# Designs tried in a protein design chat: VH-VL binders against Histidine kinase CKI1 (CKI1). Part 7

Target 1, 134 residues: Histidine kinase CKI1 (CKI1), of Arabidopsis thaliana (Mouse-ear cress) (o22267r987to1120)
Amino acid sequence: RVLVVDDNFISRKVATGKLKKMGVSEVEQCDSGKEALRLVTEGLTQREEQGSVDKLPFDYIFMDCQMPEMDGYEATREIRKVEKSYGVRTPIIAVSGHDPGSEEARETIQAGMDAFLDKSLNQLANVIREIESK

## First folded at step 15 (VH-VL)

Design aa3 (from z5 with heavy chain T107I)
Fold by ESMFold2, fold request of step 19:
Structure aa3 (fold): chain C 134 residues (1-134), chain A 122 residues (1-122), chain B 112 residues (1-112)
Amino acid sequence: as target 1 above (134 residues)
Amino acid sequence: QVQLVQSGAEVKKPGASVKVSCKASGYTFTDYYMHWVRQAPGQGLEWMGYINPSGGSTKYHQNFKDRVTMTRDTSISTAYMELSRLRSDDTAVYYCAREGYTGEYYIAFDIWGQGTTVTVSS
Amino acid sequence: DIVMSQSPSSLSASVGDRVTITCKSSQSVLYSSDNKNYLAWYQQKPGKSPKLLIYWASTRESGVPDRFSGSGSGTDFTLTISSLQPEDFATYYCQQWYDYYTFGQGTKLEIK
């Protein structure tokens, strides 16, 4: 189950199509960092009520770095805070339309993102394989 | 053969609601988004919204979001569009349309239903 | 909403003519990350459902005759019928799917 977070409609749609090609059976989309935080928080709360606290609401989150109001770095930091109380960690992949500068690379690490992916998505399979390999 | 077959014509009074069905065959229903598009007599095409049948998530155009509900029943590969509080200017042909998929990219609407005429009079 | 404007609203032409129909979007529909224009063309014959002709501005859908071609990028697009046939009597619509979905108002093609 994958969550794609981007305020841009076509970015979400293109990512969804490529994830479907890779065999991802369920791709969910949302258009803001605040909505992503809400979905993760709600999913963790529901799984706790059902006694499934070791299950994640999403197996991966693809988080666009630049979004209005709550950007991807802020959303990730807030998600990590919520996840600490449940003892879980969702793989969160930073997505950006530009090559990361040293400041962007630093902020992805500090926010708690696990990997970086350019919006061209040509490295999508490689990033997933590396995360799966640990 | 990929096919979308819609329910028959409807005549309604203002204030009523209508529910149009769209039965998919010849492909895996849950693999493709389903859209609804209407066309008033002598006028162009107007996008109303979509449903993703695999999870039931929807998106509606703002002009319809207060009155439209899109649902599906995956056990019979059927999508539904319900429009409430009908007005005379809702008289139109209502189409379901499948969003195509190349195996990597979603594209435009590659398969259309035959259309369902809804007439709202008096 | 991205507004799609077609020109002309209607036209008449003879069999064998080269016909062009234009479509202009209020915003670019070119996605820089993949360099694709998210623009499609449909044909709708009287009393029938629309039929997809062209997607990504210039890619013909399977089974569409090669006399139909699309061109353009960004905000300005054309559909060309290189040699008009009697069965091409129809209304033609452009559609964007760069930011949700909107259609142009249509261009009615009448053949004399």
Scores: ipSAE 0.737, ipTM 0.887, lowest interface PAE 0.9, mean pLDDT 91
Fold by OpenDDE, look of step 15:
Structure aa3 (fold): chain C 134 residues (1-134), chain A 122 residues (1-122), chain B 112 residues (1-112)
Amino acid sequence: as target 1 above (134 residues)
Amino acid sequence: QVQLVQSGAEVKKPGASVKVSCKASGYTFTDYYMHWVRQAPGQGLEWMGYINPSGGSTKYHQNFKDRVTMTRDTSISTAYMELSRLRSDDTAVYYCAREGYTGEYYIAFDIWGQGTTVTVSS
Amino acid sequence: DIVMSQSPSSLSASVGDRVTITCKSSQSVLYSSDNKNYLAWYQQKPGKSPKLLIYWASTRESGVPDRFSGSGSGTDFTLTISSLQPEDFATYYCQQWYDYYTFGQGTKLEIK
């Protein structure tokens, strides 16, 4: 189960299609960082109440870096704060229109994101493999 | 054969609600978005909204968000669209439509139901 | 919302004619990340549901005759019927699914 966060409709849909191609069984979407935070928080609360300590609300979060009101960096920082209280960490993959070697890519890591991915998602499999190897 | 079969024609009074069903067959129901589009007499196509494959998320057009509810029952491969507080200008043919999937990309609406005529009159 | 504008709203033609319908979007429906145009064409006959003809602006849906072709990119698109057949008289709609979903107002193709 993964979450795609992007304010852009076609970006969300393209990401969803790609993830489905890769065999992801369930892809949820939201259109804002605020909503992403809400969904993660709600999921963690339910997890705690149900005693499901072995499962995260989402296995991966694909986060658009640039969104109105709350960008991906801020959303990530807020999610990390919430997750800290529960002792969990969901892999968050930054999705951006910039190159992986860009300054923005470095900023994503500083914000607490685990990986950077171009919006083409061509390196999605490699990124997932890298995360799973850690 | 991949097909969508909708429920029969409805005649309603203003203020009433209507619930149209759309039964899918010939494909994996839970893999596809289901959309609803209506067409008033002599008019064009109007997108109303969609429900995602799992049924956990919906998106409605602004014109309908306060009156429309889209659901799906996976056990019988059926999608539903309920429109409440009906008025005369809701008289239209209502279509369910599957959003296609190429195996990587979501595409346009590749499969359509036969349509359900909903008439709202005093 | 992206507004789709078709031209003409109606036209009359004869069997064998070359017919061209245009569709313009108020915003580009070309996605830079995949270089695809999220534009589709539909055919609708009276009393029938719409039928998908073209997607990605120029890709024919399975079973669609070769006489139907789509072209264009960005904001300007065209549906062409190279040689009109009797069964082609219908209403045609363009649609974008780049930013949610909107249809053109339709083009009614009538027999002259």
Scores: ipSAE 0.869, ipTM 0.939, lowest interface PAE 0.5, mean pLDDT 94
Fold by ESMFold2, look of step 15:
Structure aa3 (fold): chain C 134 residues (1-134), chain A 122 residues (1-122), chain B 112 residues (1-112)
Amino acid sequence: as target 1 above (134 residues)
Amino acid sequence: QVQLVQSGAEVKKPGASVKVSCKASGYTFTDYYMHWVRQAPGQGLEWMGYINPSGGSTKYHQNFKDRVTMTRDTSISTAYMELSRLRSDDTAVYYCAREGYTGEYYIAFDIWGQGTTVTVSS
Amino acid sequence: DIVMSQSPSSLSASVGDRVTITCKSSQSVLYSSDNKNYLAWYQQKPGKSPKLLIYWASTRESGVPDRFSGSGSGTDFTLTISSLQPEDFATYYCQQWYDYYTFGQGTKLEIK
């Protein structure tokens, strides 16, 4: 199950189409960092109530870095705080429209993101395979 | 062979609700988004919203979000659109439309139902 | 909403004529990441549902005759019928799906 987080409609839709091409059966979309945080938090709460603790509500999160109000780095930090209480860690892939400078790469690591992906999505399959192999 | 077949015409009074069905055949129902579009007599096309049949998630145009509910039953490959608190200006033909998918990209509405006429009158 | 404006609202033409219909969007529907215009054209005959003709501004849907072509980018788009046939008299709609979904108001093409 995959969550795509981006405030831009066509960006979410294009990503969803490419993920479905790869065989992802369930792609969920949301348009803000706050909504992403809510979905993860509710998913963890529901799994705890059902006795499925330590299982993740999403297998991957694709998090756009630049969003209004709560950006992708802030959203990731808040998700990591919630996950700490449950002892889990969802793979979170940073998505950006430009190459990372050394400072953006540092922010990605410091926020707790696991990989970086350009919005062209040319490396989508490679990034997922690398995360699965680790 | 791919087709969308909608339920028959409805006549309703103001304040009532209507539920239109759209049965898909000739393709895997859960692989494609389903949209609803209406057309008042002599007027253009108005997008109302969509449902993703795979998980049931929906998005409604703001003009309808307080009155429309879109659902589906995957066991019979059928989508539904329910419009409540009907008014006379809801008189229209209501279409379901499949959003095409190339295996990588979503494109446009490639298959349309025949339309369901809903008439709202006293 | 992205507003789609078609011109003309109606048009009369004869069989064999070349017909051009214009669609303008209130903002660009070109997505820079894939360089595609999220613009489609539909044909609707009286009493019938719309039929997809063209998507991505210029890609013809399967089974659509070669006389239909689309062009344009960004905000300005054109549907052209190179040699009008009797079955082409209909109302034509443009549609964007760059930011959700919006249709133009339609262009009615009538027999002269």
Scores: ipSAE 0.719, ipTM 0.879, lowest interface PAE 1.0, mean pLDDT 90
Fold by ESMFold2, fold request of step 19:
Structure aa3 (fold): chain C 134 residues (1-134), chain A 122 residues (1-122), chain B 112 residues (1-112)
Amino acid sequence: as target 1 above (134 residues)
Amino acid sequence: QVQLVQSGAEVKKPGASVKVSCKASGYTFTDYYMHWVRQAPGQGLEWMGYINPSGGSTKYHQNFKDRVTMTRDTSISTAYMELSRLRSDDTAVYYCAREGYTGEYYIAFDIWGQGTTVTVSS
Amino acid sequence: DIVMSQSPSSLSASVGDRVTITCKSSQSVLYSSDNKNYLAWYQQKPGKSPKLLIYWASTRESGVPDRFSGSGSGTDFTLTISSLQPEDFATYYCQQWYDYYTFGQGTKLEIK
């Protein structure tokens, strides 16, 4: 189960199509960092109530870095705070239309993201393989 | 043979509701988004919304969001569009349309139903 | 909504003519990350459902004759029929799918 977070419709749609090509059966989309935080929080709450405390609501989150109001770095920080109380960690992949500079690389690490992916998505399979090797 | 077959024509009074069905065959129903598009007599095409049959998620155009409901039944590969509080300017042909998928990218609407005429008159 | 404006609203032409229909969007429909224009063209004959002709501005759908071609980028797009045939009498619609879905108002082509 994968969550794609981006305020741009075509960005979410293109990512969804490529994820389905890779065999992802369930791709959920949302258009804001606030909604992403809500979905993760509610998913963790529901799974705890069902006695599934070691399960994640999503296997991967693709988080656009540049969004209005709550950007991808802020959303990730808030998700990490919620996850800490449940003892879990969802792989979160930063998605950006800019090459990461040293400042952006630093913010990705500080927010708790696990990998970086250019919005072209040319390296999607490679990024997934890198995360799975850890 | 890929087909979308819609339910028959309807005549309704103002204030009523109509529910149009769209049965898919020849492909895996849950792999493709289903859209609804209407066309008033002598007018162009107007997008109403879509449903993803895999999870049932929907998106409606703002002009219809308070009156339209799109659902599906995956066991019979059928999508539904219900429009409530009908008025005379809802008289139109209503189409279901499949959004194409190349195996990597979503494309435009590659398969269309035959259309369902809905007439709203007193 | 991205507004799609077609020109002309109608035209008539003879068999064998080269015809051109234009479509202009109120915003760019070019997605820079994949360099694709999210613009399609449909043909609708009287009493029939629309039929997809072209997507991504210039890619012909399977089974569409070579005389149909699409061009343009960003906000300005063109559908060309290089040698008009009698069966090409129809209304033609452009559609963007860059930001949800909107159609142009249509161009009615009448063959003399």
Scores: ipSAE 0.729, ipTM 0.879, lowest interface PAE 0.9, mean pLDDT 90
Fold by OpenDDE, look of step 18:
Structure aa3 (fold): chain C 134 residues (1-134), chain A 122 residues (1-122), chain B 112 residues (1-112)
Amino acid sequence: as target 1 above (134 residues)
Amino acid sequence: QVQLVQSGAEVKKPGASVKVSCKASGYTFTDYYMHWVRQAPGQGLEWMGYINPSGGSTKYHQNFKDRVTMTRDTSISTAYMELSRLRSDDTAVYYCAREGYTGEYYIAFDIWGQGTTVTVSS
Amino acid sequence: DIVMSQSPSSLSASVGDRVTITCKSSQSVLYSSDNKNYLAWYQQKPGKSPKLLIYWASTRESGVPDRFSGSGSGTDFTLTISSLQPEDFATYYCQQWYDYYTFGQGTKLEIK
């Protein structure tokens, strides 16, 4: 189960299509960092109630770095705070229109994101492979 | 054969609700978004909203968000659209439409139901 | 919402004619990340459901005759029927799915 967070409709849709191509059977979407935080929080709460605290509500989160009101960095930081209380960590992949190695890429790491991906998602398979190898 | 078959014509009074069904066959129902589009007599096509493949999320056009409910039953490969608080200007042919998928990209509406005529009159 | 504007709203033509319908979007429907235009064309005959003709501005749907072609990018698009056939008299709609979904108002192609 994967969550795509992006305020842009076509970005979400394209990401979803590519993830499905990769064999992801369940792709959820939301259009804001705030919504992402809510979904993660609710998912963790529900799992705690069910006694499945070791299971992540999402296996991966694809987070747009640039979103209105709450950007991807802030969303990630807030998610990490919540996750800390549950002793879990969801892989969060930053999706951005900027190039890897940019200042934004550094900010991604500082925010607690696990990987960086270009908006084209051309390196999606490689990024997933890298995360899985850890 | 891939097809969408919709329920029959409906005649409703103002204030009532109508629920239209759309049964899918010939493809994996849970892989595709289902959309609803209506067309008033002699008018153009109007997108109403969609339900995602899993049925866990919907998006409605702002013109309908407070009156429309889209659902799907995976067990029978059927999508539903319920429109409440009907008024005369809701008289239209309602279509379900599958959003295509190339294996990587979602594309347009490639399969359409035959349409369901909903008439709202006092 | 992205507004789709077609022109003309109606036109009359004869069998064998070259017909051109235009569609303009209020915003670009070209996605920079994949360089694709999220624009489609549909054909609808009276009493029938719409039929997808073209997607991504220029890609013909399976089974669509070669005489139908789509062109354009960004905000300006064109549907062309190179040689009109009797079965082509219908209403045509453009649609964007770049930012949710909106249709043009339609172009009715009638027999002259």
Scores: ipSAE 0.868, ipTM 0.942, lowest interface PAE 0.5, mean pLDDT 94

